# VHH binders against q68dx3r342to642: the designs that were tried, part 22

Target 1, 301 residues: q68dx3r342to642
Amino acid sequence: RDLCVVLLNGQHLEVKCDVESTVGAVFNAVTSFANLEELTYFGLAYMKSKEFFFLDSETRLCKIAPEGWREQPQKTSMNTFTLFLRIKFFVSHYGLLQHSLTRHQFYLQLRKDILEERLYCNEEILLQLGVLALQAEFGNYPKEQVESKPYFHVEDYIPASLIERMTALRVQVEVSEMHRLSSALWGEDAELKFLRVTQQLPEYGVLVHQVFSEKRRPEEEMALGICAKGVIVYEVKNNSRIAMLRFQWRETGKISTYQKKFTITSSVTGKKHTFVTDSAKTSKYLLDLCSAQHGFNAQMG
Key: E = the ipSAE of ESMFold2; O = the ipSAE of OpenDDE; V2 = 0.75 times the mean of E and O plus 0.25 times the DockQ between their complexes.

## First folded at step 11 (VHH)

Design g02 (framework vhh_8k46_1; at its last look DockQ between E and O 0.89; V2 from the best seeds 0.82)
Fold by OpenDDE, look of step 11:
Structure g02 (fold): chain B 301 residues (1-301), chain A 124 residues (1-124)
Amino acid sequence: as target 1 above (301 residues)
Amino acid sequence: AVQLQASGGGFVQPGGSLRLSCAASGFTFSDYRMGWFRQAPGKEREFVSAISGSGGSTYYADSVKGRFTISRDNSKNTVYLQMNSLRAEDTATYYCAKETGYDIETGTYYFDYWGQGTQVTVSS
């Protein structure tokens, strides 16, 4: 049976697996193929409702596979089981990463997150990051370019929402000019600066999932951000996330689940904060994710 | 509602063996860690063993390591505790438990859903 894994560089890797294969086996195959080091930072995830859900290494593929995958003939493209290689654990500083390839993977992840607007960034920083990405990929501003033909596509470097607001032409001109005026950073150095800038963002390393309030109107949209430092509660309005509460691990006692409910208990006040998810599976996932992130933080500390 | 029904307890001589079973219902069984606890008269309930949802990871109290084996059959929604080389100190009421949360302070999963206990008595 065939499984498709999307790498951070956009490459689609076809992996042959058995019904009894585990996520871990696939992960090992993929990381070996890509020659990745420092595997602890990475994970495989599936996509549901534009959110990524990381998979446990011990999980059998048959448990998570789409309907019909078990019966899939070797070459049918109709119901492709697709997983994504992603960064699961985000270091606080790129300097903690030992391998250049790992840093590059972080760069790729963050670029994707910025472009796909999973990671919020203001307009000024978005343009700056776009320029850094150009420096990383092209080096210095191309002096010999024909003015009539852009040397890059704005959609590859700037989020669609900003392009819509500024217009493609304005973005092209402004980013090109910024690139022209930029310092002589290129290649890996430009990527590192990109990492540095993104690591300062409020939502850096935050994995965001939609939830609902138990006490408030069921239609009120909220989200939980889970990261190495703790849990963030967001209010979501008009595609904007506002941080309302922060639960650092040191301030958190217990995390629990009951059916669709996800509860955080403060170790300081003893107060319980309960959120409602779309399923018991999701609430359990969030619990496990918290556990994993907490464990990661403990290891890095 | 979550239901846990333990069975398999009984009387056994020292050195004997018992196999406990716990049938679970009311939740997606394979998504949760399952555990066994025991409580002897006059003592606090203590952890015995736990197993991950997939069954790939198992944990044991030091007192039972090498003697007890936890397993599960997710197709049957059942967790088992094979108890070998039983000792008098293993005499207790054994409880099956479902994972309910994660304790940040201890860095461990905890169990607070308990089924009915099954009595294990090891005596000559």
Scores: ipSAE 0.878, ipTM 0.943, lowest interface PAE 0.4, mean pLDDT 93
Fold by ESMFold2, look of step 11:
Structure g02 (fold): chain B 301 residues (1-301), chain A 124 residues (1-124)
Amino acid sequence: as target 1 above (301 residues)
Amino acid sequence: AVQLQASGGGFVQPGGSLRLSCAASGFTFSDYRMGWFRQAPGKEREFVSAISGSGGSTYYADSVKGRFTISRDNSKNTVYLQMNSLRAEDTATYYCAKETGYDIETGTYYFDYWGQGTQVTVSS
C-alpha cells in the first residue's frame, strides 16, 4: 500500500505500509527521514474541506483511508491517500525551540499559511514577510539584477489576495525595492526575523475550524480558533472572519460535546456557548484539540 | 441515547478476582474515553479507572493501581475492569461512564453519562 506524506518543504514522500499500519508508524518513518528531533510540536493531519485534522498515533490507517485504498489502485488524484506533516503546537517564542531544524519547520509552515491565507495580517506586514522570505532564500538584493529579468515570482512570496488588490506589477516593484533597501540578512537570520514578526500576530498558532451557530444556523457561518492561549469565536462573512469572543483557558470552565454540539462554559459568568459542527466526530475532535492545546499551554510555563 | 449496561458483579472472598464488563450503545464507542467509578454505602462516588478511546492510555486511582486493569474491545463496544487481589474496602456498586467533556480547571476529562451499577461484595 502507498501513502503520500507532504512535508513542510513541499516534498511529497511515498511511504509503503500495510493495512494494519498506524499513524504513529508513518509519523516515525517520516520524521526520521526529515531528521527531526523535537517531535512533540508535530503531527500528521488529513485535509477535509481545506481544514487540517490531526490524527492520533494509535489510529490505524485503514480507518481513515479513502475508499479503495486497500486495493492496488493506479496513482490518481481521486484515490491518493495523502497526509500532511504539520505543526500542531506553536511555541510562544522561537527561542524555546532547541534545534535550528525545528525553527526552520516553523518558518516553513508559517510562510505557507501566510501564502495560503490561513494566517491573516495587514498589507504592510504581508509585504515585510515576503521580503524576509526572499532574504531567507536569496540573501541580499542581487547585484546582477537586470531590468528585464525579475528574480522571483510574486506568487511564491505574497498571497494571491494582496496581489489582486495591488496588481502583480506593483507588488513586484514594491517588494523588489524593499528587498534592495533591506539590511543584509540571509538564511536562518532572515527566518528568525520572519518568526519574530509572525509570533506577534493575533492569529499566530490558531487552528481554525468551521462551525455554525445553534441559534442562526441557516444565516450564519462561524469558526472556532483553538490555540495554546484558549479559544476564539469568529463570525465568518464574505470569506473574512471577525473575532467576536475570546476565552482564555483561565476564563474557561468546562468544554463538552453532545452529538454535533460543542459547548464551552465561561468560568467567570457561567454562560454556555454552544456551536454546531458537521458531525459528532468533529465535535469530539474539537474537544480533544482544546484539551491538547490547554495541556501544551501548561507546559509552556 | 447513550446506553451503558454494567455487569459481572458478585460476591468474592478477599484476595479473589472479578471481571466487570460494560456494554455500550448510542454513540461511536471507539471515539470516547470510558471510565469506572464506585460508590460504597454512605460515601461519595469515586473514580476507579479510565481508558482512552483507542485503549492506548489507562489511568487508575492510587487505591487500585497494580490490582485493577481496565481494557476495552472496540469491536464489541465493551469496556472491562479486571479486579484482582480484592479487599474489603473494594466493596461498592461499580458504574461505568462515558466521557462528557474536559474540565479546564482540573485539566482532566469528566464523565456524566452513567450506566446502571453492578454490586461487588468482598467478604468472608
Scores: ipSAE 0.722, ipTM 0.862, lowest interface PAE 0.6, mean pLDDT 88
ESMFold2 (binder alone), look of step 11: mean pLDDT 78; pTM 0.775

Design g03 (framework vhh_gefurulimab; at its last look DockQ between E and O 0.82; V2 from the best seeds 0.80)
Fold by ESMFold2, look of step 11:
Structure g03 (fold): chain B 301 residues (1-301), chain A 123 residues (1-123)
Amino acid sequence: as target 1 above (301 residues)
Amino acid sequence: EVQLVESGGGLVKPGGSLRLSCAASGFTFSDYRAAWFRQAPGKEREFVSAITSGGSTTYADSVKGRFTISRDNAKNSLYLQMNSLRAEDTAVYYCAKETGYDIETGTYYFDYWGQGTLVTVSS
């Protein structure tokens, strides 16, 4: 049996599985291959609708595999079984990470999330982060570079939406100029500054999932952001999300589910806030994610 | 409508064994934690054992090594194998379904209960 695990550096690993293999067994094989030692921050996830859903270690692969994966291949449809090694738990400060390889994985995921617009920030910060990623890979600006010739592809460092708003030419010129004028940062030092900047973002470490309003109005799109500090409620309009409510764990009494409904009860006001998900499984997943994030928060201190 | 129906209780001599069953309906049993609680006469209900959807188990200290919780998700059933029974195990045993997570206690809580099955351990 074959499954593909996508690593944060973009590498695709083909993993051989036993008939009774679990997610945990695959996770151990993949993290050993990658020489990761600080494993508690990571998990295996599948992607659905551009959202990552983390799997429990005890889950058997046959329960989540696509149709036909268990049988002899007669490949026509979507028989590829793909999982992703992702960071599930984000530390409040990169200094809590003991190994440089762990910090590098945080950098890789945050960079990818910025580029793929899962993590939002303003234009000024996007340009700054792009330059830091460029410094991490190239170091100093190439002194003998002919300034009319590009040495990097803008789409590798700047999200597509910003490139569209500024034009590729303006982005190229601005990022090149900022790189040229930047202090001497290289490799890990540039990555640490990248981490320092991203840790200050409102959506740092926030795992965002689509939900819908219980209120009458044709299904208004919303999102829940679940993180170590608590839960954020977003309204979503025109592919843009705006935070409306924040619940720190100490302000939260109980979280419950019933069918497709997910409910947060405030411990301060007693008020219940209910959201509709696409399935009972999604509601249960969000509850478990809250439990996991709350537990992580307690461990960080 | 969530329904939980316990069975298998009865009279047993000290040192004996019983196997309790719980039939679940009205929800997707395989997605939720399930648990056994018990209530002795004149006392509050107390936790006995819980099992996750994936099969991980926990036990109260008083029953560790003697009781075994299990589930059959295909049959929507929860079980409790009780061995080496003692007089203090006498209680009504309840099957329970996960309702949610309580931030203040840091634990999952259970508000859906069956009617219970009586276990009496006596000579």
Scores: ipSAE 0.735, ipTM 0.867, lowest interface PAE 0.6, mean pLDDT 88
Fold by OpenDDE, look of step 11:
Structure g03 (fold): chain B 301 residues (1-301), chain A 123 residues (1-123)
Amino acid sequence: as target 1 above (301 residues)
Amino acid sequence: EVQLVESGGGLVKPGGSLRLSCAASGFTFSDYRAAWFRQAPGKEREFVSAITSGGSTTYADSVKGRFTISRDNAKNSLYLQMNSLRAEDTAVYYCAKETGYDIETGTYYFDYWGQGTLVTVSS
C-alpha cells in the first residue's frame, strides 16, 4: 500500500506500507528520510475539516485509512491516504532547539501556519514576516533584477486574505520596498528572527479545534486552543478568535470525556466547563492532546 | 448509553485459571484505555491491569506474570486471562472504561464500571 506524507518543506513523500503498519513506523521512515533530529517535537497528522489531528504512534494505519485504501486495486484516486508531518510540541524559545535542521522545521511550520492563517497575526507583523522570509530565501534585496519581473510571488509570503484586501500589486510593491530597506539579515539568521517574532504571538504553539457550547446556542461559535501551557477557550466571531477563558495546567484538575462532550474541571473553583465536539473520537482526541501537551510542559519545566 | 458487562467469574481452586470477559456497548472500546479492577470483601477497589488503545499493557505487581489483559476489537470486548490463581485473588472484578485525565497526578483515570463478576479462589 502507498501512503503520501507531506513534509514541512512541501515535499510529498510516498511511503510503502502494509495494512498492519503503524503510524510510528511511517513516522520513523519519514523522519529518517528527512534526517530529522529531536523527533520528540514532531508528529504525524491527518486533516479533517481543515484541522490537523495528530496520530498516536501505536495506531494502525488501517484504523484511520480512508475507505477503499485497503482494497486492491484502489477503486479511485480519491482513496489516497495522506498524512502530514507537523510540529506537535512548540518550545517557548528557539534556543531550546539543539539542531539547526529542527529550527528550520519550526520555521517552515510557522510559515505555513501564518500563510494558511492558522496562526493569527496583524497586518504589520504579516508584512514583516514576509520580508524576513524573503531575507531567509534571497538574502538582501536583489538589485540587479529586471524591474518588470517580480522576484517573488506574493502568495508565497503573504496570506491570501491580506492580499485580497491590499491587492497583489500593492503587496508586491510594499513588501519589495520593505525588503529593499531592510537591514542586512539573511539565511539562518533571518529564520531565527522569524521564529523570534512568531514566538511572541498570542497564539504561538496553540493547536485550535472547533467546539460547541453545551447549551447549543447557534449564535455562539467556539474553539479550544490546546498548548503546552494549558487550554484556551475562544469565542469565534467574524473569523477572529477572542480568548474568553484560560486554563493553565496548574489551574486544571481533571479533563474528562463522555461521548461527544469534553469537560474541563477547575482545580481552583471546582467548576466544570463542558464543550461539545462533533464526535466521540474528537473529544477523545482533545483529551489525549491535553495529556500530551501537559506532559511536554512538565518535561520542559 | 455506555455499558460494560463482565462475565466469566466463578469458583476455582488455587492454581486454577479463569478468563474474564467484558462486553462493551455504546462506544468503541478500542478507542479508549480499558482496565480491570477488583474489590475483595472488606477491601478497597484496586487496579489489576490496563490496556491502551494501541495495545500497551500494564499490570499490578501482584498479578504480573499470571494475568494477561487483551482486546478483541471485532467483538468490542476486553478480556482478562487469569492463571495460577491464589486465594488472595478472590474478589469482584470490574471492567472499566477510561474517563479522563487527571492533571494533578498526570494519569488517566476510570469512572465507568460494569456490575462486576465474582471470582472465588478456594480449596
Scores: ipSAE 0.859, ipTM 0.933, lowest interface PAE 0.4, mean pLDDT 93
ESMFold2 (binder alone), look of step 11: mean pLDDT 81; pTM 0.801

Design g04 (framework vhh_7b2m_4; at its last look DockQ between E and O 0.93; V2 from the best seeds 0.80)
Fold by OpenDDE, look of step 11:
Structure g04 (fold): chain B 301 residues (1-301), chain A 123 residues (1-123)
Amino acid sequence: as target 1 above (301 residues)
Amino acid sequence: EVQLVESGGGLVQAGGSLRLSCAASGFTFSDYRVGWYRQAPGKQRVVVASITSGGSTKYSNSVKGRFTISRDNAKNTVYLQMNSLKPEDTAVYYCAKETGYDIETGTYYFDYWGQGTQVTVSS
């Protein structure tokens, strides 16, 4: 059987596996291929409704595989089973990472998250990050470029929403000028600066998942952000997330699930906060994710 | 509704063996950690063994090497093979389903229990 794993650099890797293969086996194959170190930070995930769901290493692929995957070789018309290598655990500071390749992977992840608008950032910082990315990729402003041809595509460095607001031409001009005026920073140093800037963002390292209020108020879109520090409750309005509540791990007693319900119990007040997910599977996932993030935090601090 | 139904208990002589079964319903069995607890007369209920959805097992020190927990996801059943039974193993054995995660202890906890099955080991 074949599955496709998308790496952080955008590379698609075809992985051969058996019906009984585990996520862990695939993970090992992929990370070996990519020569990745510090594997504890990484995970494989599948995508559902534009959200990434990390997989447990012990999970058999057949459990999560699309219909028909077991019957391979199948007719060419079937959807490819696709997984994604992603950063699962985000360190508070890039200095905690021991290997340059690992730092680079973090850089790639964060670039993708910024570009795909999974990680919110204001306009000013977006432009700054774009310039840093240019410095990382090109070094200094290219002086010998033909004036009529842009040396980069704005869509590779700036989110689509900002391009739409500013226009592509304006973004091109402004980012190019910023790059021209930028200090001598390139390569790995530029990536590190990128990491530094992104690590200061409020949503850095936050894995966001849509949930609903228990009171089923149709008007209230909510999301949970799960990270190494705890859980964040967001209200979602007009494609923006507003942090409403924060549950640090030290303030959290228990996390529980019942069917589609996900509940956080405060260790301080004893108050229960219940959210509704789209499935029991999702609620269980969120529980496990919390467990994993909590464990990670405990190891790091 | 979550239901757990234990079976396989009974009277056995020291050194004997028993196999307990627990039939689960009312939830996606394959997604949850399940375990076995026991409660001896006058004592608190304690964990005996647990098994993750992926098949990773954990045992209490008192039963390690003698008991084996396993699961059949297709049958929604968890088993406890008990070998080399001792009088100290006499207890009501309960099947349990994972309920949540305790942040303070850093462990998964179980709140769903069956009615239990009596295991008596005679000397």
Scores: ipSAE 0.836, ipTM 0.916, lowest interface PAE 0.4, mean pLDDT 93
Fold by ESMFold2, look of step 11:
Structure g04 (fold): chain B 301 residues (1-301), chain A 123 residues (1-123)
Amino acid sequence: as target 1 above (301 residues)
Amino acid sequence: EVQLVESGGGLVQAGGSLRLSCAASGFTFSDYRVGWYRQAPGKQRVVVASITSGGSTKYSNSVKGRFTISRDNAKNTVYLQMNSLKPEDTAVYYCAKETGYDIETGTYYFDYWGQGTQVTVSS
């Protein structure tokens, strides 16, 4: 059987496995191929509605495979089976990462999340991050550059929404000027500065998932952000999310699920906050994600 | 409604074996942790063993090496194989389903249970 795993560098790996193979077996093969040592930060995820859902190591591939994959002695199924190597646990400071390849993976994911608008920040920071990515790839501003000739594609460094607001020409000029005036950085040094900037962002390390209100205006769109520090509750309007509540783990007593419902109980007030998800599986997933992030937070002190 | 029905209890001599079964319904069995608790006369219910949706197991120290928890997701059933039974194992045994996660203890907790099945180990 064939499985595609997308790596953070954009590489697509085809992995041969049988129906009894586990997610853990695939994870070990993929991380070995990528020469990754610090494996505890990573996981395999599937994508649903532009959201990543991490899989447990013990899960059998047949339990999550798309229709027809199990019976595929040949490539006649409708859907391919694709998983993603992603970072699940984000350290508070990149200096806690012992291996340079691990820091590079954090850079790659954060850069991709900025470009795909999973990680939001203001325009000035978006431009700064674009310049740092340019420096990581090209070093200093080209000495032989003619002002009217672009040397990079803006879409590779700046999110589409900012390009629309500023126009491509203005983005090109602004990023080029910032690059010209930047300090001499290249490769890993520029990547480390990129990491320093992104780790300070409010949504750094926050795994965002769609939920809905229970009590007030049923089916009102909201989101939960789950991270090492706790849980963030967002209201979502017009593809824009606004943080409404924050629960640090020390402010959280119990987290429970019942069918499609996910409930957080405040240890400070005793108040219960209940959200509706699209399925019992999603509710259970969010509970397990909270458990995992809470455990990671305890390790980080 | 969550339903858990235990069976397989009885009277057995010390050193003997019993196998408990628990039939589950009212939830997607394969998605949740399930486990076994026991309550000796005059004591509080305590955890004996638990098993994750993927099959990873955890045991109390008093039972480790003697008891084996397992699950059959196709039959919505969790089992407890009890070997080398001791009089101290005498208790009502309850099957339980995961409810949530407790931040203070850092552990999952179980509030859904069956009616229990009596296990009596004679000296």
Scores: ipSAE 0.683, ipTM 0.840, lowest interface PAE 0.7, mean pLDDT 88
ESMFold2 (binder alone), look of step 11: mean pLDDT 81; pTM 0.799

Design g05 (framework vhh_gocatamig_d2; at its last fold request DockQ between E and O 0.95; V2 from the best seeds 0.84)
Fold by OpenDDE, fold request of step 13:
Structure g05 (fold): chain B 301 residues (1-301), chain A 123 residues (1-123)
Amino acid sequence: as target 1 above (301 residues)
Amino acid sequence: EVQLVESGGGLVQPGGSLTLSCAASGFTFSDYRLAWYRQAPGKKRELVAAITSGGSTVYMDSVKGRFTISRDNAKNSVYLQMNSLRAEDTAVYYCAKETGYDIETGTYYFDYWGQGTLVTVSS
């Protein structure tokens, strides 16, 4: 059987495996191929409803594989079993990363998250990050290309929503000018600055998943953000997330699940906060993710 | 509703062996951690062994090398193989399902229990 793993650099790897293969085995094969170090920060995930769900290393692929994947021969018309290599644990500072390649992977992850609007930031920062990415990938502003064909595509560096609001032409002009006026910075140094800027964002390292209120009011869209520091409860309106509650680990007692319900109990007040997910599987996932992030935080502390 | 039904308890001589079984229902068995607890007369309930959904296991020190926890997802069952039984192993043994994660202890905790099965080790 074959599955596809998408790397952070956009490369697609075909991995051969069998029905008994584990996520861990695939992870090791992929990271070995890519010569990645500091593997503790990485994970494999599948995509469901535009969200990424990290997989446990012990999980057998047959449990998560799409329908028909077990069948031999595989029908060519079926959707390819696709997994994604992603950063699962985000360090507070890039200086904690020991290898340049690891820092680069963080850069790639964050660049994608910003571009695909999984990580929110304001317009000013978006433009700044776009320029830093240009510096990282192109170096200094190409003076010889003044009034020539655009040296970059705006959709590769600026989120679609901002392009829609500003127009592609305006974004092109403004980002180009910002790049031109920017201090000399290129390559790895530009990536590091990119990391520095993104690490200051409120949603840095926050893995966001949609949930519902216990009252199941359709008008109340919510999301949970899970990160190394704790859990954030977001209200979602018009594709914008507003932080409503924050549960730091130190003030969190227990996290529990019952069927589709996910519950956080405060260690301070004893109050229970219950959210509803789309399935027992999802609620269990969120629990495990909290456990994993808490463990990571403990290791870094 | 979550149901756990233990079986296999009984009277056994020191040095003997016994296998406990637990039949589970009311949840997706393969997704959760399972555990065995025991409670001796006049003592607190204690964790004996636990097994993850992926099959990783943990044991209390006093039973390491003697007890083995295993699971059969196809049968929705968890087992505790007990070898080299000692008098101090006498207790009511409970099967447990994962409930959640305790932040303070940094461990998963179990609040779903069966009725228990009595294991008596005596000459």
Scores: ipSAE 0.896, ipTM 0.950, lowest interface PAE 0.4, mean pLDDT 94
Fold by ESMFold2, look of step 11:
Structure g05 (fold): chain B 301 residues (1-301), chain A 123 residues (1-123)
Amino acid sequence: as target 1 above (301 residues)
Amino acid sequence: EVQLVESGGGLVQPGGSLTLSCAASGFTFSDYRLAWYRQAPGKKRELVAAITSGGSTVYMDSVKGRFTISRDNAKNSVYLQMNSLRAEDTAVYYCAKETGYDIETGTYYFDYWGQGTLVTVSS
């Protein structure tokens, strides 16, 4: 049997494995292929409802594979099994990353997350990051630029929502002007500046998952952001999320689950905050993610 | 509703063996950590062994090498194989299911318990 693993550079790897293979075995094969050495920040995830869910290394592939993957004869495209190599643990400063290849992976994921609007920032920063990505690929503004031909596609550097608000023409002009006026910077140096800007964003390193309110009968969409520093509670309206409450780990006593319910108890007030997830499996996942992020934070401090 | 039913306790001689079983219901068994605790008369309840959903195990020091925790997700059951039993192992043994994670201790905790099964080690 085989499965597809999507790398951060966009490569799709076909990995040969058997039904008793673990996620850890696949992870080791993929990271070796990609020449990654700083492995503690990475994990394999599956996608559900546009969200990434990380897998434990001990998990057997048969437990998460789509129906029919165990069946031998001839697979069809209907039963594709796809996993993603993603960053699970985000360092507070890129300087803690010892290898340039590791920093490049952080850059790739952060760039993709901005373009796909999983990581939010204001318009001015979006333009700045687009220019930095352009510099990373092209270097300085082309001296022999022909005015009638754009040298880049705006969609590769700027999120669709901003292009829609500003128009493609205005984005093209603004990004080109900023690129022309930028200091000489390219390749890894531009990527490092990209990392420096993104690591200061409020949602840097925050893994966001949809949840729902328990308090009110109406389905109010909410989200939990889980990161090295703690948990953020968001209210979600019109595809925009607003931070309503933040729990640093030191302000958190216990996290518990019961069926679809996920509960955070404040160690400061003793108050319980309960959220509803789509399944008991999701509530358990969020608890384990909190445990993992808390452990990562402790190792950093 | 979470239910845990222990069985397999009894009287054994020192050096003997017993296998404890726990049948679980009311939750998706394969998703949670399970544990065995024990409580001797007049003593506090103590963790004996725990097992993750993926099969990783932890043991208290005094039982390492003698006790083995295992699980069968198809049967919704967790087991404790106890070998080389000693008089000090005499206790009521409880099966427990994960409740949550305690940030202050950095450990998972268990608040769902069975009624227990008595293990007596004596000649």
Scores: ipSAE 0.718, ipTM 0.859, lowest interface PAE 0.6, mean pLDDT 88
ESMFold2 (binder alone), look of step 11: mean pLDDT 80; pTM 0.786
OpenDDE, look of step 11: ipSAE 0.880; ipTM 0.942
ESMFold2, fold request of step 13: ipSAE 0.711, 0.716, 0.713; ipTM 0.855, 0.860, 0.859
ESMFold2 (binder alone), fold request of step 13: mean pLDDT 79, 79, 79; pTM 0.780, 0.779, 0.781
OpenDDE, fold request of step 13: ipSAE 0.894, 0.894; ipTM 0.949, 0.949

